# VH-VL binders against Poly(ADP-ribose) glycohydrolase 2 (parg-2): the designs that were tried, part 5

Target 1, 213 residues: Poly(ADP-ribose) glycohydrolase 2 (parg-2), of Caenorhabditis elegans (q9n5l4r222to434)
Amino acid sequence: ENWKLRETNLLPDVQVFDKMSIEETALCTQIDFANKRLGGGVLKGGAVQEEIRFMMCPEMMVAILLNDVTQDLEAISIVGAYVFSSYTGYSNTLKWAKITPKHSAQNNNSFRDQFGRLQTETVAIDAVRNAGTPLECLLNQLTTEKLTREVRKAAIGFLSAGDGFSKIPVVSGWWGCGAFRGNKPLKFLIQVIACGISDRPLQFCTFGDTELA
Below, E stands for the ipSAE of ESMFold2; O stands for the ipSAE of OpenDDE; V2 stands for 0.75 times the mean of E and O plus 0.25 times the DockQ between their complexes.

## First folded at step 1 (VH-VL)

Design b13 (framework fv_flanvotumab)
Fold by ESMFold2-Fast, scan of step 1:
Structure b13 (fold): chain C 213 residues (1-213), chain A 119 residues (1-119), chain B 108 residues (1-108)
Amino acid sequence: as target 1 above (213 residues)
Amino acid sequence: QVQLVQSGSELKKPGASVKISCKASGYTFTHYAMNWVRQAPGQGLESMGWINTHTGNPTYAQGFTGRFVFSMDTSVSTAYLQISSLKAEDTAIYYCARWEYGDSHFDYWGQGTLVTVSS
Amino acid sequence: EIVLTQSPATLSLSPGERATLSCRASQSVSSYLAWYQQKPGQAPRLLIYDVSNRATGIPARFSGSGSGTDFTLTISSLEPEDFAVYYCQQRSNLPPYTFGQGTKLEIK
């Protein structure tokens, strides 16, 4: 289902997609769901969204050498990563697929800036962890401390790092809802609020959440 | 409601094999790695390695290659530790513990499985 | 691989006293350090993760601190149920993770 919520005076423009992955978008700021360490568990065999993103874009692996732990109120921006492969499925159905340059936005010069860089920004933000029962996880997220931290982290990440990105949509998904056990409705609302603070449209992808708890 | 339930204690002769199970429930099995930790009688915790539950690929600590095999079955949300050619020094309690990828810690542990190798 | 050394090996205290347990790493572990409690006959229980964050259900008397290579677990006022073995654990290096050798907290 595709639905849209737009309120020019109070809320950001929000669009929800069921069948589009974050990595397939161009001319946007893509949100990478990170742990506190850039690159997450990709070198340790992880396969959550952050690890999948780094595996699809090998050039992002060098960023691990430049950045370590993200602090509260900090986010990491990477511009122009080239996607060399695509994938289908999630969790047990994950499959790698070759990207044909002929059909890729990455090979269309109209999506490149004056320096030849793809006009796609990737921003890594880490989410709070939750443990215990579903009720304990939800209650942990509903404290003023955790809510304030999550809103601030998302808002900082959603702010454009470079010229020309301030009005390009933020493309995100179920930030912290898989392995970190975030509450989906709550995480959606936090990201809507953060986009409102940063004054940017939100394109929200619900793909691959069949196995997310 | 997250639970890790391990198989019962085993008493084996040197040279035998043992296969320990760790059944997970209350969460999506493939979103967390499964780690194996050994504790010999009167000793501390010793890391053995872990298995990526999404890919099935194991990573072994130094000293735990060869005779030790980590495996899993996603259809029943169960991780396995197999030890072949058992030796007296393999006598220990073996724990499974879940680990969120890229994280620093194990939030849930199995109750432990005692393996005794007679000598 | 990174080696964790805990001190003291055994700490003898009475209920109501403050306990301070040390964990030193052979190399910097950044913020990826956790603490576990193990009682006789039981599996370890997570107490503290990422140096200073208390796990769900862990009483406020438990706190963690430190940076770089030197880390501390503090129990502000010991309860009878706190007498157990405590382990630190790191995950800052590539697999495998490593544990300290443990500190046994026992009644005087």
Scores: ipSAE 0.000, ipTM 0.412, lowest interface PAE 20.6, mean pLDDT 68

Design c01 (framework fv_clesrovimab)
Fold by ESMFold2-Fast, scan of step 1:
Structure c01 (fold): chain C 213 residues (1-213), chain A 123 residues (1-123), chain B 107 residues (1-107)
Amino acid sequence: as target 1 above (213 residues)
Amino acid sequence: EVQLVESGGGLVRPGRSLRLSCTVSGFTFGDYAMSWVRQAPGKGLEWISFIRSKAYGGTTEYAASVKGRFTISRDDSKNIAYLQMNSLKTEDTAVYYCTRDYDSSGYYEFDYWGQGTTVTVSS
Amino acid sequence: DIQMTQSPSSLSASVGDRVTITCRTSQGISSALAWYQQKPGKAPKLLIFDASSLESGVPSRFSGSGSGTVFTLTISSLQPEDFAAYYCQQFNSYPYTFGQGTRLEIK
């Protein structure tokens, strides 16, 4: 699905996409779904969104060595990483592919800042981990403490715009949904609120999961 | 209710093989990594092996003490994790626990443990 | 391998006491540490993860602190059910390693 929320001054501009990959947008802030340690399992053989992004951009591998564990009020911003290769598939179906014309922004000077860096920002934010039954996971997320932490973490990440990124879209997806057992509707709402706080458009990818659509 | 139940332990002679099973219920097994931890009589805990979920490629890790002899695997359709133990030594005598773990995208912790199954390797 | 050393190896205490157990690591692990409780004949139970985060269902008298190479588990007011063995574990690198354990006994 592709829809927008516009013509209200109380809500951010929100677009929802079924087929768009977070990694395929050049002039935006891409959200990297992190665990508390930057890079997750890239060096341990992991192959999900965070790990795939780091493998596609070797420049980001250096960040793993230079950054410590993120705290509740911290986010890590990486600007201008060059996409070394492309891929298709997911996890054990992952296939490496050639760079397509959709990555042509990397060869276009109009998408570079005064220092020659691509105007692409990747922001790593870690989500609250939930434990127990599905009901216990949901109730944990609905506490004032956890809800406030998640909104603040997302808002801080979404505010971390690099040079020249004023009010460009935040591109994200199911942050903390999966092993961390985040509730998808709740996580979507948290990210909408965070984009409202940061005054930035949200481009949300469902990756074929039509729970929101 | 989350439950992990180990089985397959027993008395075995040195040099032989044994296969442990860990049957889980109360959570979506395929979304989690699994580990095996052992404890020799009167001693502390020793991590021996780890397997990621299929979403992470089902990759495995082993402690040096068991590498090449033990193989961890999983069957998500049956909610079972396995530990195939070959070339058993008297030093492998221990209670073996299976634990629920998180993939590389999560916090690493063993939040649920089975009751353990005893493996005794004796001549 | 990262070596984990707990101190003391054993201690005796009375109900109501404040008890502190220390875990020292041979190299820095940031906050990648968990604490477990094990009662005789039972499997270990997670108490604290990520050095200071209390696991769901664990009483608030348990707390963890520290980072880098020195970590502590504190029980603010010891209860009868708290007499058990306690273990620290690092998740910073493979192989995962545990401390040798601390046995908490009734005085």
Scores: ipSAE 0.000, ipTM 0.466, lowest interface PAE 14.3, mean pLDDT 70

Design c02 (framework fv_clesrovimab)
Fold by ESMFold2-Fast, scan of step 1:
Structure c02 (fold): chain C 213 residues (1-213), chain A 123 residues (1-123), chain B 107 residues (1-107)
Amino acid sequence: as target 1 above (213 residues)
Amino acid sequence: EVQLVESGGGLVRPGRSLRLSCTVSGFTFGDYGMSWVRQAPGKGLEWISFIRSKTYGGTTEYAASVKGRFTISRDDSKNIAYLQMNSLKTEDTAVYYCTREGYYDFWSGFDYWGQGTTVTVSS
Amino acid sequence: DIQMTQSPSSLSASVGDRVTITCRTSQGISSYLAWYQQKPGKAPKLLIFAASSLQSGVPSRFSGSGSGTVFTLTISSLQPEDFAAYYCQQYNSYPLTFGQGTRLEIK
């Protein structure tokens, strides 16, 4: 698909959360911060956001076996994954815990569609990888090519919702801001623009980072 | 500018208690795990404790040498990490460093350190 | 606990020399290894993380390599400010552990 930036005099509804993780939402499209290879380092013992999500939702690990490297105008959508375990910590501190009934909205039938699937879509989008100093990383992201790629990638991901998702929020966070050295204000703005293009509200999880709050 | 500043060290007798503080600035404290690392005079580095961010449960880890005697904690509203040291022993004599773990989804070891605070346990 | 053994414990070198320090682990740690520099009376400074990734602001003469149980830190052309202690550290599992240190002294 050919997606282009459209002029609009309306911004999407934006809510910023500092006390909620992306994985805690149920009636929404959850954004998975992917590597170009779906699942990142799960098979190699990685334990960052993408790896943790695949470990919590084993249904998503099957996608690693079925999908190749994502292209610049591609996103991968997974609907209704059941969360089978919870965790504490991250990276070398990761601890597994059993899911209790009170832990998950997936035990509430009001969040299920006509096919019994949770009305939770997970969309995997990969970010541009940057290297060098913070300034070099920022300048790399500000080229027309990189900006257009990131906006289109996010917009395609945010638009991949099926029936029943078109008016529910996109829940995201600091896409590409960790290991890929993305600039937080820039990545936030890109995702706001993408939600505007897709005509969907944005619920943004800051993980306690209030730089934009 | 990222800064970590330790305080609370001093001379103390065996069996007594001290509380160390680490005041941080220049980053969003609540996003990061925090550790304490110590160094005895003329010796190498020893990791002693870690506390996760509240997003990841605020849980703690301890080296066997301090387990049950030391307690790490944090006050995200004040940007302070603490190390409560109880039942101090002469072998706890060291410079205590406050350290930041790498960013949320970028694992980089201890990317910033404070200047250290000296704890001397002797009669 | 994962034991970390550095070799050599100390070495003497001249400005311009190529210096290599080795770190061996008692268990596999993938690439979860960092290298630190510590000057007398100062806090340690992160040089290398993920076994081979150079920390921002660290001179390019420093490099790291290795995976699993054997790792090396190399200084390609030693400068006067590089005379210091060097430590490897694993962050694969708790408790986190450091090597015993390598003291780099002027010849």
Scores: ipSAE 0.000, ipTM 0.427, lowest interface PAE 17.6, mean pLDDT 69

Design c03 (framework fv_clesrovimab)
Fold by ESMFold2-Fast, scan of step 1:
Structure c03 (fold): chain C 213 residues (1-213), chain A 123 residues (1-123), chain B 107 residues (1-107)
Amino acid sequence: as target 1 above (213 residues)
Amino acid sequence: EVQLVESGGGLVRPGRSLRLSCTVSGFTFDDYAMSWVRQAPGKGLEWISFIRSKAYGGTAEYAASVKGRFTISRDDSKNIAYLQMNSLKTEDTAVYYCTRDLYYGSEDAFDIWGQGTTVTVSS
Amino acid sequence: DIQMTQSPSSLSASVGDRVTITCRTSQDISSALAWYQQKPGKAPKLLIFDASTLESGVPSRFSGSGSGTVFTLTISSLQPEDFAAYYCQQFNSYPFTFGQGTRLEIK
């Protein structure tokens, strides 16, 4: 019974954080909620999660110039980006602030690999955008094609590029929710399944919103 | 039912002003950018302006042909988008369409259109 | 400004025909292109966005392809309701610009 449950239990360890943002983590793989074009609307003046992240980490803006449109079976990995500022709020309530001691892990050499790089990976994955009525948005997400695409995209993104990342947590949030109209409970379950496939713990940031859509 | 309804069009003399309204229903107006697109009689489509949602800063962009003369605005409490048209010229004669703008990166599109309101600028 | 050129400007076809409309851009726009259908006296309707993604409710006989500076709209088996004007539009940069339109007429 015990060994059989161990062999068949593919669920990852899951931790939920109410008040921590994805960018506040240090030794982890951080998920960037992307549009197909890397950087989303940051060059058009957008202020959602991906755009905020590129503004906080100017090093990542170079990636926009070097990468083409992301295909359904692709993800983009960026290692060691340094956080130069912090923020509070979201979109029109967004306020920029100086780096605080909570980012001090960036200055701790024990979190650096043998090449001096921070052991922090940022992975950009794009979500399906849903259109129509609320019911049509939900039904669109529940098709075999869309479910398979989203699980595969998340799983590919959660698979680390190599040494040092395969057993550290994936830190994510409401991927494809909000403007892309993803269903929060469904997107949470997709990410749990993807972490199970990639054999990694999930640290889920709710950004203060624990109410499921 | 999702719909956009334009109003405020009519016949006006050159140099005068007109304000168009676009009343929206059936979706959360606050979440979307809105655009105005016009079409002169027997001609093609011309984008003239859009306004971002509050989440994206609530700022506006304009085509060169109308910049300085037209002002786009929105009243989220009433679910209405406006186009204030000043110093009207005969070449502004067109059907004006209000559109919902999927202003979210590479997958941008005008996915919902109103039926249009006609503006005729003539002496 | 990004110039959008459609070809042909008009074409005549019969029900059941395969119809292809091309849109060429003066600058690389990646995949930031949408296609619209407009019937006489009506507002335009979105068919395709992101160059190849079909809008909800649009029949599968419509398809889009291309990237960069050359894009194609294809109707695989023309139906009576498809006789209309078709427009391409770019969303890569301001101002957003449309092609001049293609009028699809009954043969």
Scores: ipSAE 0.000, ipTM 0.463, lowest interface PAE 16.0, mean pLDDT 70

Design c04 (framework fv_clesrovimab; at its last look DockQ between E and O 0.04; V2 from the best seeds 0.00; counts 0 for: pae E 14.8 > 2, placed apart)
Fold by ESMFold2, look of step 8:
Structure c04 (fold): chain C 213 residues (1-213), chain A 122 residues (1-122), chain B 107 residues (1-107)
Amino acid sequence: as target 1 above (213 residues)
Amino acid sequence: EVQLVESGGGLVRPGRSLRLSCTVSGFSFGDYAMSWVRQAPGKGLEWISFIRSEAYGGTTEYAASVKGRFTISRDDSKNIAYLQMNSLKTEDTAVYYCTRGEWELPYYFDYWGQGTTVTVSS
Amino acid sequence: DIQMTQSPSSLSASVGDRVTITCRTSQSISSWLAWYQQKPGKAPKLLIFDASSLESGVPSRFSGSGSGTVFTLTISSLQPEDFAAYYCQQYNSYSYTFGQGTRLEIK
């Protein structure tokens, strides 16, 4: 039967970037690679991607105070956060830096919507943690349960934008592929599918991994 | 049931080396940071090292008292954390505990092994 | 390093007493403090994390409070099995540090 044609007819516009980080973008939905607990270790001195974003945009820390643990079908949307700082390093080498042009793009006042909010959304979605031997880790990610959960989570996150974000790109990257051991090709395809479901373009930041380029 | 079992302690002369092992079960070892904490006889607790999971880059940190002499490592295929202790000093005499921390950094230590005793004396 | 000072260093109390142990820090650690119990010949056991959150399986007579630089562990009605050493630990930054300990003796 012709089931693959139906699937491919839903493919979104995808652009791949190897030299841009997600936090350098504006007028988009930026994907925050969250822990189940929003903010990860930001209040405990952690410095992974989500924690860096929350330090750069302290208004997002209010969401930590209002939320505990995201459920599988939940995503958290934060619209209009202002970037107050830049950074260098990561984890225990992370250092505050004076804001730079590359990190302040979303602060452009011409991007404010009719409510005065900056037209940049940050959507926090958590990934499934994967563990075990390399084979066990891969097989676990391929189960119907895990695939369905990951596709639904991403789709919900990519659909959370308000009316002002229609057709605005989703900017993402290796969601869950670091500490949570997500398979990179698989997680990329999951996000492509989610963007197809949400009818939004995907801008994918590979951050030095050029296997998809 | 979470279990942490240390081994490899013993009596050793100053300047020598020992390797401690921590065999774990009852949790997904690869998802957690692992630490070593020691307690000298009649003294309090001292954190000495941690290692992040491979998913967080497997990076290590050390207390100043052991940096350059001790090396923490892990073998996720065997569910074992190691502490290689080189250039041992008499002040390294302690019970050494293997501990589990939080999933992104150790922070606090929710599970502890029963400890293995290292005695460094001439 | 963040210095952790517990008071008292030792304490004698009777069964049923309300006991408090104080941990003072050399700089603010927000709420990033844990409390441990260590019985003689045993490994430490986590009691409290994030200053006031009770670890699963820990009796409700244990509670923690405080923020910033002063923290307390309270045992509301002391039981004979509470004879132990108690340690605070900060995780605001590594190197993680522990208090010097408080030895609790039941009269």
Scores: ipSAE 0.000, ipTM 0.450, lowest interface PAE 14.8, mean pLDDT 74
Fold by ESMFold2-Fast, scan of step 1:
Structure c04 (fold): chain C 213 residues (1-213), chain A 122 residues (1-122), chain B 107 residues (1-107)
Amino acid sequence: as target 1 above (213 residues)
Amino acid sequence: EVQLVESGGGLVRPGRSLRLSCTVSGFSFGDYAMSWVRQAPGKGLEWISFIRSEAYGGTTEYAASVKGRFTISRDDSKNIAYLQMNSLKTEDTAVYYCTRGEWELPYYFDYWGQGTTVTVSS
Amino acid sequence: DIQMTQSPSSLSASVGDRVTITCRTSQSISSWLAWYQQKPGKAPKLLIFDASSLESGVPSRFSGSGSGTVFTLTISSLQPEDFAAYYCQQYNSYSYTFGQGTRLEIK
């Protein structure tokens, strides 16, 4: 048989991590939760996940200059960005820490290809912004238009751009579930479906939210 | 109880092929990287190859001394790792150990099998 | 390849002695180093990983230290079962390499 056909594995392999951050993984596609403009508020003093990532990976700053506003059926892929510093806390509690990681995959050359590039793909995808009451936010997400947009956006993002990344896990988290008011169970399900479409394992980071874990 | 059991070793002539098997029990085989390490008579240890879990695409790496001649593979449904050895040379004579790597990358080798002896001579 | 050199290549000691084995690397490997013990006719056993972390079940008399290019394995009070060969291994980059080994013998 064709080794790409998955008769007995119709759903992607899913692993849920309570303690691991997206940035600690290597040999994977890491999902960056983005605004329509790549880099968000990093140039304006913001400190959300995407903005922290650009602060830690100067190579990603080049992407802000080269890429325009992300459209509904577009995603941006960056390969081999290196983390130059670590951090503790979030937003108002964010503090820089000295780089001394023993187990950090970024610090181990075994995760690098023949050109010295980290075997990590970073993909930026933006989420639908919701407004109103919790019920209104959920109902906005359940329209055919919004559901198909979100599934397509995730699927496009999860389709690796590089040779050798097609079978490597997608590492993600609560895409659009903070300031954009996305529904956590719904966003998890959308990402599971997208990984199924892209035929890739999903490694999901809960960031301390143990309802799902 | 973690166990790794190698088999398939023996006496073989130069230029021939041999396949080693490593049957494992006592852990979730599919979650771990597996490696082969050899030791020539009276010599030290030499890492030969590793294979990552299927969650990491079953990606493989080889030492330069065996690249193109040896192939590592795994069958997660049977909990078996393999080492296919082609174009064997007298320099390949060694005890071959099957080892378990760490969680997501075979950094170091926390469990070893008893070893299987491969003798390549005319 | 990163070359791993152990010193001494052999050492004679008595029960109760403090023994130190050094591993030197041709390139910096941070702390990506493990130590193994091998008794005659047996498979190697992991003692220490990440240069200084003691593997579960290994006696506390074993300790590791170092970073970069110089690493040390210490046995604080040698026991009869400690007479064996010892190997260091780097996992900073492919190909993974081992030191040539240090044989610890009864004096």
Scores: ipSAE 0.000, ipTM 0.510, lowest interface PAE 12.1, mean pLDDT 73
Fold by OpenDDE, look of step 8:
Structure c04 (fold): chain C 213 residues (1-213), chain A 122 residues (1-122), chain B 107 residues (1-107)
Amino acid sequence: as target 1 above (213 residues)
Amino acid sequence: EVQLVESGGGLVRPGRSLRLSCTVSGFSFGDYAMSWVRQAPGKGLEWISFIRSEAYGGTTEYAASVKGRFTISRDDSKNIAYLQMNSLKTEDTAVYYCTRGEWELPYYFDYWGQGTTVTVSS
Amino acid sequence: DIQMTQSPSSLSASVGDRVTITCRTSQSISSWLAWYQQKPGKAPKLLIFDASSLESGVPSRFSGSGSGTVFTLTISSLQPEDFAAYYCQQYNSYSYTFGQGTRLEIK
């Protein structure tokens, strides 16, 4: 409940990127749209955001061994995972490729901290699953319980940064807006609020979806 | 078999425009970033532009030498990449090669066309 | 921009010779370097990528090595068809700079 005790800036710096992916960034906190079980279907043929992230950085899979079901008040932080592969496509169209400059920036040895870790953090936060029509899903998300849960989850995730990460950007996107049928504007706002709570700038990746424009 | 075929080269005067085309076959065109590389007579190779796949927003980049004058584009439905060259200069005289990168980013060029010659002369 | 310098600019060798061409960069490019072969009137041909990976279909007599700022292309035993120009190219950044080229001529 400590997140409620923090002084907030509800208007953090927010940048929206239409042509940048979360995983292109370095020296930041990248948000993993996680399943309650970390890694989701990475070992079962899954090929969406979380699975792709883990497959890009296989070292992240070690975290799967160390975590069980993520609780509502939990977020998982993975620091310093090395990128081994690039990719194209998504889901059924996913294809793996050799590492490219687009993703290799975060592998720069000059970015290593005193512990030898790359200063790129991946934070896994799971979203609420919604069901029904778009309206039903939205109504579900707007309940006090669900809204509080999601704001808290995002805040915890964005606050989870270790020393040295406190002021670096949070790079996120349509958290829970895919299979979980989250409302994009609402999820955007929730994350803005969370960045305000965390006093961190937000870099939001729309990946071509200019709905926020 | 992967094939890249450039066309559109020719002789033009300075200040004029020319559009090059690169017709490709033998691979999924839309999945790859495409580039243009030129070679002046008796000189080395110079990368001048690339265009990313649609999956990566179809973004473009240009060498400083052509930025503002050249425009790269693509038509995935026709398997064609284009290079619109405006305000041509004598130093733009070269063989222009269409090249395929690997996947979304043209970091290295694994396939090349035969090239098309552009001559800019008064 | 990353500067690429090949050495030598030209060399003469005989069939069967071992030949080494060096490419130096103004800054570290990790292993993001490719080598190309170009014959007169022809398009360049990719030989090596990622500094040491041999492109499919390229004879095993070609090899690449190096990392950081110094790279080497080696032809273990020159064949008649190997006399050509050779270029290195970096892709650590989005400038995709080529070396000035090395002409390999028959002695």
Scores: ipSAE 0.000, ipTM 0.532, lowest interface PAE 12.2, mean pLDDT 90
ESMFold2 (binder alone), look of step 8: mean pLDDT 92; pTM 0.939

Design c05 (framework fv_clesrovimab)
Fold by ESMFold2-Fast, scan of step 1:
Structure c05 (fold): chain C 213 residues (1-213), chain A 123 residues (1-123), chain B 107 residues (1-107)
Amino acid sequence: as target 1 above (213 residues)
Amino acid sequence: EVQLVESGGGLVRPGRSLRLSCTVSGFTFGEYAMSWVRQAPGKGLEWISFIRSKDYGGTTEYAASVKGRFTISRDDSKNIAYLQMNSLKTEDTAVYYCARDVEMATIYYFDYWGQGTTVTVSS
Amino acid sequence: DIQMTQSPSSLSASVGDRVTITCRTSQGISNYLAWYQQKPGKAPKLLIFAASTLQSGVPSRFSGSGSGTVFTLTISSLQPEDFAAYYCQQLNSYPFTFGQGTRLEIK
């Protein structure tokens, strides 16, 4: 390999953003908050982050047909997905809009590799689903089994297949913190650790901290 | 084609005010952040101010050397960015460039620059 | 403020030479680094952004590398039009800061 992992460290470069959605970034590995079955409810009218992304990027729908239920040590990588539409609102207020010039980076040749693909990797990782009270959900996440699974899943997802992605940031957010009821501080820390393991910077999108409530 | 044209520079006495304008064409101005960068004679580049698009709150930032004296603003209907320069000092003598700032969550850079306008602060 | 130090401050080279300029930062900036070229009396021109991504229209002899606190700009086979000043810039934190510049001169 032309590039190898450094020794594991627990202090990667971390930047936090409160205005950008994950899918609007470029030259990065974008994390897709997946259901165990890739694509979640997009074919059934779902409107959470993963379903919205698949609706915006129809070419990613092919991945649902090619991939089955993800296993605990699996992640799915998609390179160069094109955004065909944009949206406003979230969940109950979701409204589709025309493609805005914010997506003009997709037509900038500087963002394309030698094969003409947009230099953006999308990686789907599924989170543990939690149930019960907030305390019960947190305690379920703090078991050695669940912590190890989540760190490993994120680390596997954050490791690229190479070809220029190993040096660029991972862009993520509140992975599993909405319907799956993940604890936000814990999920943030897990992703920081995973970026340390993968030796990649983390760019974290907060979605105003309430979008995934 | 993308063009940025600065204007408003000139000779001014210390303590006076001057307003620079940056008129742009060839792109949708309102979707980009804009920066001002200056260069004193024989010196390197110094970033002095930044203004985001209204979609990102229209927030502004300043270098400590100009904070409280300079104000950056924009008029998206006219495709103009402004730099209002108050209480000018001899140390403000420089060529002032406006630049288009590409801002995404993971990347930032100034992809197009104007030709610059010269500000000379002298008695 | 994040301090940017370029080395060397000046360099003499001949057409065809491989030239490397280094930029060091006082704090980690991930890949939020850009390289600019400036010819006398002209505005700066973007060469590289995100530490290693070549701007459209910039010749392939230019390349960038690095992450965190150490970055390099390399010109693999120097051409006559490449004699200029080169600046690195961090865009990680406000205020955005530039290196002091490297002046590339004809030997």
Scores: ipSAE 0.000, ipTM 0.505, lowest interface PAE 11.9, mean pLDDT 72

